# VHH binders against Phototropic-responsive NPH3 family protein NPY3 (NPY3), part 5

Target 1, 272 residues: Phototropic-responsive NPH3 family protein NPY3 (NPY3), of Arabidopsis thaliana (Mouse-ear cress) (q9fn09r205to476)
Amino acid sequence: DWWVEDLAELSIDLFKRVVSTIRRKGGVLPEVIGEALEVYAAKRIPGFMIQNDDNDDEEDVMEQRSLLETLVSMLPSEKQSVSCGFLIKLLKSSVSFECGEEERKELSRRIGEKLEEANVGDLLIRAPEGGETVYDIDIVETLIDEFVTQTEKRDELDCSDDINDSSKANVAKLIDGYLAEISRIETNLSTTKFITIAEKVSTFPRQSHDGVYRAIDMFLKQHPGITKSEKKSSSKLMDCRKLSPEACAHAVQNERLPLRVVVQILFFEQVR

## First folded at step 24 (VHH)

Design x2 (from u2 with K31R I34M R58N)
Fold by ESMFold2, fold request of step 25:
Structure x2 (fold): chain B 272 residues (1-272), chain A 118 residues (1-118)
Amino acid sequence: as target 1 above (272 residues)
Amino acid sequence: EVQLLESGGGEVQPGGSLRLSCAASGFTFSRYWMHWYRQAPGKQREWVSTIYEGDSTNYAESVKGRFTISRDNAKNTLYLQMSSLRAEDTAVYYCARETWDAGEMDVWGQGTLVTVKP
């Protein structure tokens, strides 16, 4: 909308007052309020579009923290008002600016409501300095837990909802892609963390386990120092009977897989 | 036979837009992870963007926010919408299919040249 860009020029205090007035009077859709917040964040939060470490000044960090906390407090409650990508950028910024726990938990809750809309790139979040990993894997684990919790609540309401199964299927594909990508770029990814994340979505519907196979193969390829026990545990994540013919053809030649797994694939192909 | 054919390259002014297409044949397009790469003169080929099976995406930091990868599975066509183009985006752009050997590309297109004038 034409006035949204003009509002992004205001100080945060004035922006909040104007937006609050617009909401009180009504007649503006929550989606327009969400757009105003997104435009404001993009223009006023340094590094919002690109997560980086430009924020060395402690006073600037505190000012940006206050700005970010104010924007989070202004988010409309309606699910459709803001995109999942915007919410994840807010979460990334909230970690960088050390926002309070309540803001991060609310963001995680909102992201969990619509996690199927996220992209693999959205989940590649840089970890704070001093950690063992370059990427923050725990934050992604939290987002998945929120999604699982919320879908379980919808299931408990005795709702036969094809949308819920479709959402789970999309999240399974998302997490397969994420696990493959994080395995490729994070040399310090532990077998325990890989398995823990994969298991959170292991019961979700999938038309095939090809994505799980791709994630496992990338993990094995990029982490050759893991033990035989770890290779076995990782390989158990996929159901060999659910691999496509193309994936089976590759897997039976794949020297990274435990021999037992290759034999299982060959056995199931013969029995089929 | 698996084939990838790019089109849509050309010359543009800084700040301009282009849309690249990659026509795919010979495989179940929607089940494969597809990529765009580029190679600037005198440089090594570099990754630009990926689209995964569920159509979620990932982008190189240098193009994030300016480029959009998408595909039309009914037409077996991969797209790269480029906007806010800069001189450093000048390169030959390639589409590629990721093989079953994780992280490896087994089929590349011929490339299409994008030139952003100074």
Scores: ipSAE 0.751, ipTM 0.901, lowest interface PAE 1.0, mean pLDDT 87
Fold by OpenDDE, fold request of step 25:
Structure x2 (fold): chain B 272 residues (1-272), chain A 118 residues (1-118)
Amino acid sequence: as target 1 above (272 residues)
Amino acid sequence: EVQLLESGGGEVQPGGSLRLSCAASGFTFSRYWMHWYRQAPGKQREWVSTIYEGDSTNYAESVKGRFTISRDNAKNTLYLQMSSLRAEDTAVYYCARETWDAGEMDVWGQGTLVTVKP
C-alpha cells in the first residue's frame, strides 16, 4: 500500500500512534500492518536488511534497541500477519542491540511457529560482540524448543498428524543443514552443544538420515582431537538404517566414524 | 556419467537480472547439497550459495537479498536467480555438488560467464 512508505517517514512515536489509530478504526488487514512494520524497520534500523557489525555508538544502539522493542510490541497477533523472514531479521537485530528478554522470547515464539519456513542462513545469528562464540547457538536451541511446543499445541487442537509430521521432517532437514554449517564455521562449538541441538530433532520423523550424517561428519572433521567417547556419542545421533546407499558407501570408508558404527552400517546393508 | 552443466550466463546491465541454470545428470540430484560458486577475473573462487536437503538455503553476505538459489528435483536442475546485479558480480559461475565428505565438492560444472557492464 502506498501509505506504508509514508508512514516509514514518521518518528517511532507518531508511527505507533498512527498505526494504533488505524487498527482501532478497523478495515486494515493484519498483513498490511505487518508490512508497514517491516518497511519501517527496513528504513529506520541500520543494518536491518543486511547485518552490519559497525554499531559503534552506544547511544545509537540504545535508540535502536528502543525502536526495535516498540516494533515488536506492535506486531499483530495473527500468525500470518508477518513473514518468518521479517521475524528472523527482528530477532537478529534484537540480539545485536541486546534487546530485552521478553522481546526476544516473543520473537522466538513466533519464529518457532513457522520454523519450517526458515533457512539455514536464517539460523546463523551472530552473538553479541565479546562472547565466546561468534554465533548464538543457544537461540537456535530456543527456536527448536518453541517449535516443539507449538507443534504439541497444534496436535492437541487438530488431529492432523500428517501436517505435523511433515513440518517436523522439514525442520529436521533444516537443523541438519544448520548443524553442518555451524560445525564448519564455529570453531568453539562443543560436542555437548552439537549433541544437544541435534537431539532436539533426533526423534523427528525422517525418511533419511543423510542430513544428520553430513552434520556429524562435518563436526568430526572439524574436531580431529575429539575423544572416542565423544565420537561415539555424536555418531549415535543417526540411525544407520536410514542412510541412503550413497551415504552408506561413504560411511563405511569414513575413518572419522567409530568402528562400531561402521560395522552397524555394514550389517544393515547386508540385511537390505 | 555424473555431470553438471551451467547455462544462462551473458551480458547484463547494472541493476539487471539474470537466471542461471545447472543441469545435473548421472546421480540422484535430490539427495545432494548443491552449491553455486563464482570466480571473478584475477580473483579466487568464492562461495555464493548453498541449497540443502529440503531446499533450505544459505548465501554469501555479498549476494544476500539479491540472489536466490532454488532447485527442481523433477528436472534435476539447480537455479540461481540474480537480481540487482553489480559490476562486482561479474564472474564465471559454477555449480557444484557436495560429496559425502563433509564440505568437499567432487563434481563441478564448466561454468557460465556473467558480465555486468554499463
Scores: ipSAE 0.923, ipTM 0.970, lowest interface PAE 0.4, mean pLDDT 93
Fold by ESMFold2, fold request of step 25:
Structure x2 (fold): chain B 272 residues (1-272), chain A 118 residues (1-118)
Amino acid sequence: as target 1 above (272 residues)
Amino acid sequence: EVQLLESGGGEVQPGGSLRLSCAASGFTFSRYWMHWYRQAPGKQREWVSTIYEGDSTNYAESVKGRFTISRDNAKNTLYLQMSSLRAEDTAVYYCARETWDAGEMDVWGQGTLVTVKP
């Protein structure tokens, strides 16, 4: 599209006017509008493609905040118009430039509508300065809560359960990977936080609990100072009956697991 | 027998593109988390990218936006599409399978050399 790259050269005020005119005339797919927004953001927002919190200039922050809020206001409502990854980059920037609460809530709602399309890397959002953790885990909890809330609304409307089950299965796998990654990196990740996140998706369909096992094992490996009670609580997140034979073979030799869990795995392996 | 076989390395000009492939055999490919690593001359092996079950991804900051990991579970093949290549991307690239011991790789390919000319 010849005009998409050219529009990124315009001031935000001119960009907004041109895009608004194009939308009013019709005949342009929402996906093309989304592309124009993404190209513009990549060019004009410092650090948009890479998480970056270096800029402390208050007047520059206010200019970038205004630009970002304008871009958010221009997002087409159609779900397919923008990727989940782009929405998450906008959310990351909105935190960095301290955009208003309403913009953040709208972005979180939109991300929740398509959370199954996110990547683990998208969810690794740098924490605000002064936090205990490298990554902002609370913001991810919010995104999961939005997804859960929206799937509950779809269930109330008697929407197809096949679509909801597929989305839930994908999100469960996404969160398994996310939990493994924050467990690897965050020495200050509490057992309570780990369990809270895992439980939000614990009832979602899964082909197996191998991903849950990987996340639990990473947590135990990287947090050796947790109590025996904490190890027990985290290990309860997986259903041993749903482990693959290969995962079972490893788990029965895994000295990080509570002995009771190892015995249960051996029992179920003999029975099935 | 579990095997990983990389291909697609070569010499490329700065700013160029390459696609690496990793053929996997002897295991249920779709159930494993798969990784690309690289080792530059005189440096320790470093993580590049991960693809999880369900094909979600993660990237090292140095390659984010330029590299794309993907896989075709029907063909048991892992890919790394590299674009906007720089001299610092020169390395031997390895595909690796994550074992059940969290964060550990139990199977590595032999590697494929990528050289970005000065």
Scores: ipSAE 0.786, ipTM 0.917, lowest interface PAE 0.9, mean pLDDT 88
Fold by OpenDDE, fold request of step 25:
Structure x2 (fold): chain B 272 residues (1-272), chain A 118 residues (1-118)
Amino acid sequence: as target 1 above (272 residues)
Amino acid sequence: EVQLLESGGGEVQPGGSLRLSCAASGFTFSRYWMHWYRQAPGKQREWVSTIYEGDSTNYAESVKGRFTISRDNAKNTLYLQMSSLRAEDTAVYYCARETWDAGEMDVWGQGTLVTVKP
């Protein structure tokens, strides 16, 4: 809508007042409100579209934090009012600006409802500087938890099992990709954290565990010093029976895998 | 024979758009994670984008919001839609298949040249 751009020129206080008035009057779709918020964020939040780490002024950070928190509070309640991408951007910014826990929780909840729409890149969220990890891995765990919670709620409302299974399958694939990438780029990823995240989706319906294998292999590749026990625990995340022939062919030659797992793969190949 | 063949490169003005294609043959395309790389003159090859199983995606920061990776499994084709092209996007673009050795590429195309100039 043509007026959305005009609203983006307003101060946050005035913007909030105008949007509030519009909503009270009715007649405007939640999606349009969402669009207005997104346009406003893109214009008013530095690095919103492209995350730049260069916010050096503490005062500016506080202002941005306040602005972001205000925008989050303005989000329409309707699930389809905003895109997953916009929510992810808000979440990334909320982490960067160290917004309140309530705002982050709200964003996480909303993203969890749409997690199947997210991409691997969306889940690579930078942690604040000075932390143990470059990426906020805990937030991804939270997103998955929210997804599970929302899925359970839908099940209670008699939603089609097929839809939920499809959604779970998609999220599983997403997380497989994420686990592979985070293993590659986050040097401080612990075995415990890797397993914890992987276990969140380990029971999700999947036709293939090729993605899980890739994630495990990447993790093992980047963590050559882990214990045998840890290696075993990590490898248990995949069902060897659900590997493609191509994956199996590689896995049986993979020296990073526990011998037990290799033997299992060989065994299942023979009985196929 | 396992093969990747890029196409769609050419000259384009800044701000323009271009769509690259990568035709895959000789393997089950849908089962593999696929990548785009690029190499600018005098620079090292750099990662551009990845498409995973289920078609989730990842992008380099330099191309986020401008490039879109996609695939058509029925056609065994990988795509890179480029928009808002910049001079710094000038490079030979390569598609690559990730092997089962984590993070390693085992199949590369010959590349297609993209030149962004006024």
Scores: ipSAE 0.926, ipTM 0.971, lowest interface PAE 0.4, mean pLDDT 93

Design x2 (from u2 with K31R I34M R58N)
Fold by ESMFold2, last read:
Structure x2 (fold): chain B 272 residues (1-272), chain A 118 residues (1-118)
Amino acid sequence: as target 1 above (272 residues)
Amino acid sequence: EVQLLESGGGEVQPGGSLRLSCAASGFTFSRYWMHWYRQAPGKQREWVSTIYEGDSTNYAESVKGRFTISRDNAKNTLYLQMSSLRAEDTAVYYCARETWDAGEMDVWGQGTLVTVKP
């Protein structure tokens, strides 16, 4: 929309006043307000589309923090008004500019509403400068918890059961990919952390457990020093009966898996 | 016979766009994680993008916001939409299938050359 691009030229104070006036008068869809916010953020927040942590001027950080907090406060409440990708970029920026807890909580809540729309790359959020890990895993746990909490509320209300199951299935696949990526990247990823994340989505519907197998195999491959007990605990995350024939064929030859798991797979293949 | 065949490469001006395709055959395409890699002259092959089961994606930092990986499972075809091309994007682009051995690629295409003019 042409006025959306013109509004991005305004200072944040003027932008807020104009958008507030438009909302007060009504007649504009929330999606258009969301578009205006997204265009504004893309133009006015340095590095918004690409995470960039090289801003070291404390006064600039404070100015960007205030700008970001203002934009978050202006988000329309309607779920469809903004994309999940936009919300995640706002969350990444909120970490970089050290926004307050309330803004982060609101962003996390809204991302949780739409988590099935996220990509694995979206969840790879850089840890704060000076941290031991490359990526912030705790923030992703929060996003998953928000999704789980919200889907449990929908289940109780029986509002959109088929949509809810599709959403859960998509999030399960998303988290399988995410777990594989952090397992590949984070040499210090603990077995407890891996299992904790995987268990949050373990009851979600899946057509197969091939994605879970891939995540487990990556974890085992990149963390060969874990104990036999830890290998057993990690391997229990998948249901061997739900592996595709292709995954089973690889798994029975996989020396990283506990022998008991391999025997279990072979047994179910004989019976199938 | 498992095969991958890239196409769509060519010469383009800086700032231009190209769409690469990778035709897959001989396997259940949708079940596999698929990747694009590239190799510039005289350099090592480097990862560009991944598409997972369920079509979630991930990108190398150097191409985020400019490249889009996608696929059409009904046509067994992987795509890479490239925009805002730069001279450093000049490379042979390969599609690759990740095997069941985590993180390993077992099938590569022959490659398609993308040249961004100086």
Scores: ipSAE 0.770, ipTM 0.910, lowest interface PAE 0.9, mean pLDDT 87
Fold by OpenDDE, last read:
Structure x2 (fold): chain B 272 residues (1-272), chain A 118 residues (1-118)
Amino acid sequence: as target 1 above (272 residues)
Amino acid sequence: EVQLLESGGGEVQPGGSLRLSCAASGFTFSRYWMHWYRQAPGKQREWVSTIYEGDSTNYAESVKGRFTISRDNAKNTLYLQMSSLRAEDTAVYYCARETWDAGEMDVWGQGTLVTVKP
């Protein structure tokens, strides 16, 4: 709608007032409100669409923080009102600008409701400068927790088990990809953190554990100095019976895997 | 024989769009993570995009918001939709299959040339 672009020209205070008035009057769909917010964010938040590290002015950061917090407070309550991608962009910015905990929680909750719509790239959220890790891995844990919480709530409301299982399967695949990538690029990823994240989805219904195998292998490849115990613990995240023939063929020759796991794979191959 | 074959490259003006295709054969396409790479003249090959199982995606910062990776498992085809093309996008584009050795590519296409020029 043409008016959405016009609203993006307003100051944040005026924008908030106008949108509030529009909502109060009724007749505008929540999705349109969501669109207005997204357009406003894209225009008014530096680096919103493309993360730029160049926010060197502290005063600017505070202003952007306030702006972002305001936008978050304006989000319609309806789940379909905004896209997962937009929410993730808000979350990334919220981390960058060090927004309040309440805003980050709200965003995490909303993202959790539709985590199956996220992409691996979406979950690569940069941590503030000066931290132990380049990427905020804890926030991903939070997102998964929120997803689980939301799925449980849906189950209580007698929603279709099939829908939830499909969603879980998709999220599991998503997290497999994430774990592989974060293992590759985050040198300070601990075994404990890797396992913690992986365990969040380890019980999700999946037809194949090929993805988790890839994640495990990447982790092991990037962490050659981990203990035998850690290798064992990491490898337990996958069910060897759910590996494809191709994965099995590789795994049997994989020197990074514990011998016990290799033997298990060989055993299951023989009984197939 | 395992094979990847890229197509769809050509000349395009800045701001234009192209859609690349990569036809896969000889393996179970849906089980593999697939990637796009590109190599500009005089530069090293660089990663562009990845599609994982379940069709989740990842992009290099330089192409984020402009490129879209997708796949059709029924057709054994990988796609790269490119929009808002820039001169710096000029390169030979390669599709690649990630092997089961973590992060390694074992199958590459021959590449398709994309030239962005006025």
Scores: ipSAE 0.925, ipTM 0.970, lowest interface PAE 0.4, mean pLDDT 93
Fold by OpenDDE, last read:
Structure x2 (fold): chain B 272 residues (1-272), chain A 118 residues (1-118)
Amino acid sequence: as target 1 above (272 residues)
Amino acid sequence: EVQLLESGGGEVQPGGSLRLSCAASGFTFSRYWMHWYRQAPGKQREWVSTIYEGDSTNYAESVKGRFTISRDNAKNTLYLQMSSLRAEDTAVYYCARETWDAGEMDVWGQGTLVTVKP
């Protein structure tokens, strides 16, 4: 809508007042409100579209924090009112500007409802400066937890099991990709953290464990000094019976895998 | 024979759009993670984008918001939709298949040239 761009020119206080008035009068779809918020954020939040490492003055950071918190508070309650991508951008900015825990929690909850719509790049969220890791891995854990919580609630309401299974399968694939990338990029990723994240989706109804295999292999490749026990534990995340023929063919020659796993794969190949 | 063949490159003005295609043959396309790379004149090859199983995606910061990677498994084709093209996007673009060795590419196309010129 043409008026959305005009609203983006307003101060945050006036913007909030106008949007509140529009909502009160009715007649505007939640999706349009969501669009207005997104346009406003893109215009008013530095680095919203493209993450910049520009160290803003402390005063600027506080202002941006307040702005973000206000926008989060303005989000329509309807699930389809905003895109997953917009929510992820808000979350990334919220982490960067160290917004309040309540706002981050709200965003995480909303993203959890739509986690199957996220991309691997979306989950690569920069950690605040001074941390042990470049990326915030804990926030991804939180997103998965929210997804699980919400799927359980839907199941209790007798929603279609098929829809939930499809969503779980998609999220599992997403997390496999994420685990592979974070293993490659984040050198400080511990075996415990890797396994913790992977275990959250390990029981999801996936047709194939090819993605898990790729993630495990990447982790092992980047962590050659891990113990035999850790290697064994990480490899347990994969069901060797659910590997494609192509993955199996590679896995049986993979020296990074525990011998026991290789033997298992060979055994199942012979039984097929 | 396993093969990748890029197409769709050409000359375009700054701010323009192009869609690259990569035709895959000789393997089960849908099971592989696929990538786009590019190499500008006098520069090293750089990663551009990845599409994973389930069609989740990742992008280099330099192309984020402008490029879109996608795939059609029925057609065994990988795509790269490029918009808001810049002079610095000038490069030979390559599609690549990630092997089962983590992070390694085992199949590359011959590349297609994209020239962004006023």
Scores: ipSAE 0.925, ipTM 0.970, lowest interface PAE 0.4, mean pLDDT 93
Fold by ESMFold2, fold request of step 25:
Structure x2 (fold): chain B 272 residues (1-272), chain A 118 residues (1-118)
Amino acid sequence: as target 1 above (272 residues)
Amino acid sequence: EVQLLESGGGEVQPGGSLRLSCAASGFTFSRYWMHWYRQAPGKQREWVSTIYEGDSTNYAESVKGRFTISRDNAKNTLYLQMSSLRAEDTAVYYCARETWDAGEMDVWGQGTLVTVKP
């Protein structure tokens, strides 16, 4: 506990030796090891807390790659040892410093185990300079794919359905918020990308589809030039029967929505 | 009938902490995305933080790591835990409800003043 800040002053070789010895002797919770790793990363990896690609020195990149790969190798296996936000920052750094495929896959696997613990802000990751988009949407697709893959494996093994459904419900809410926010801030978000991400979680349980409606409405509002077929495809993402009365009242008057959707809302509201 | 009422503002020393509350009434609190904004003297109102359905969050860069947004749906109350306060955090803090027109705020509280002493 009190060692954490002192350990961050050590060279990576000494840090590794000390932490490995502490772990072997036991008596220290995995969360404390995780804290030590996080403090070390924040102090020693340039730009770790805030994504930054201003450092192009080739020697520095190789040194930072080695440092990062060592830190990833030291991550405790226990799910609770590190936060999802920390893991996502490690993943961003691993791409920037060109760590090996195995390190990046392990980080994605770990993030997939606890994606429901991520925040919308964690997923707003800046793309490298020169790309078409300001934000890296492909990395978020990868994280969702890993989560889906792992939940499908749990379903096949007849793991606890209640825990799995709760996790899926939380990720659905997370992705609704992400889609709304990325639609607002990313000028070059394509309809194909929006729908692809939304469809990955479309079958997940939701108490209501109000969040899906908000994401769709933000996308339509910020992308008024999309085609009629694109509007129809986007609008199919929500189940009108699952909208709250307040959402229905707004949607019925929302000229951004296709007429067929408005008619469906009116029909189901009449039955409700 | 829809109302938001902030409280918990006050004077604090640099590096200090405060917890702001926002009591909500007249709507189904848990269905709405909720925000904190602030307005420093002579400046425009600026976004501070958002809490989404499911309690996922997002923060302005200027407050990330120092402020924590949260809510208690049973009490219909939004919170902002503020730590490591700086002089530039001096402002009137407002809670706001996002309307169904995406990205627009339709209800604002009256505000609570936070003053960080020099």
Scores: ipSAE 0.750, ipTM 0.898, lowest interface PAE 0.9, mean pLDDT 87

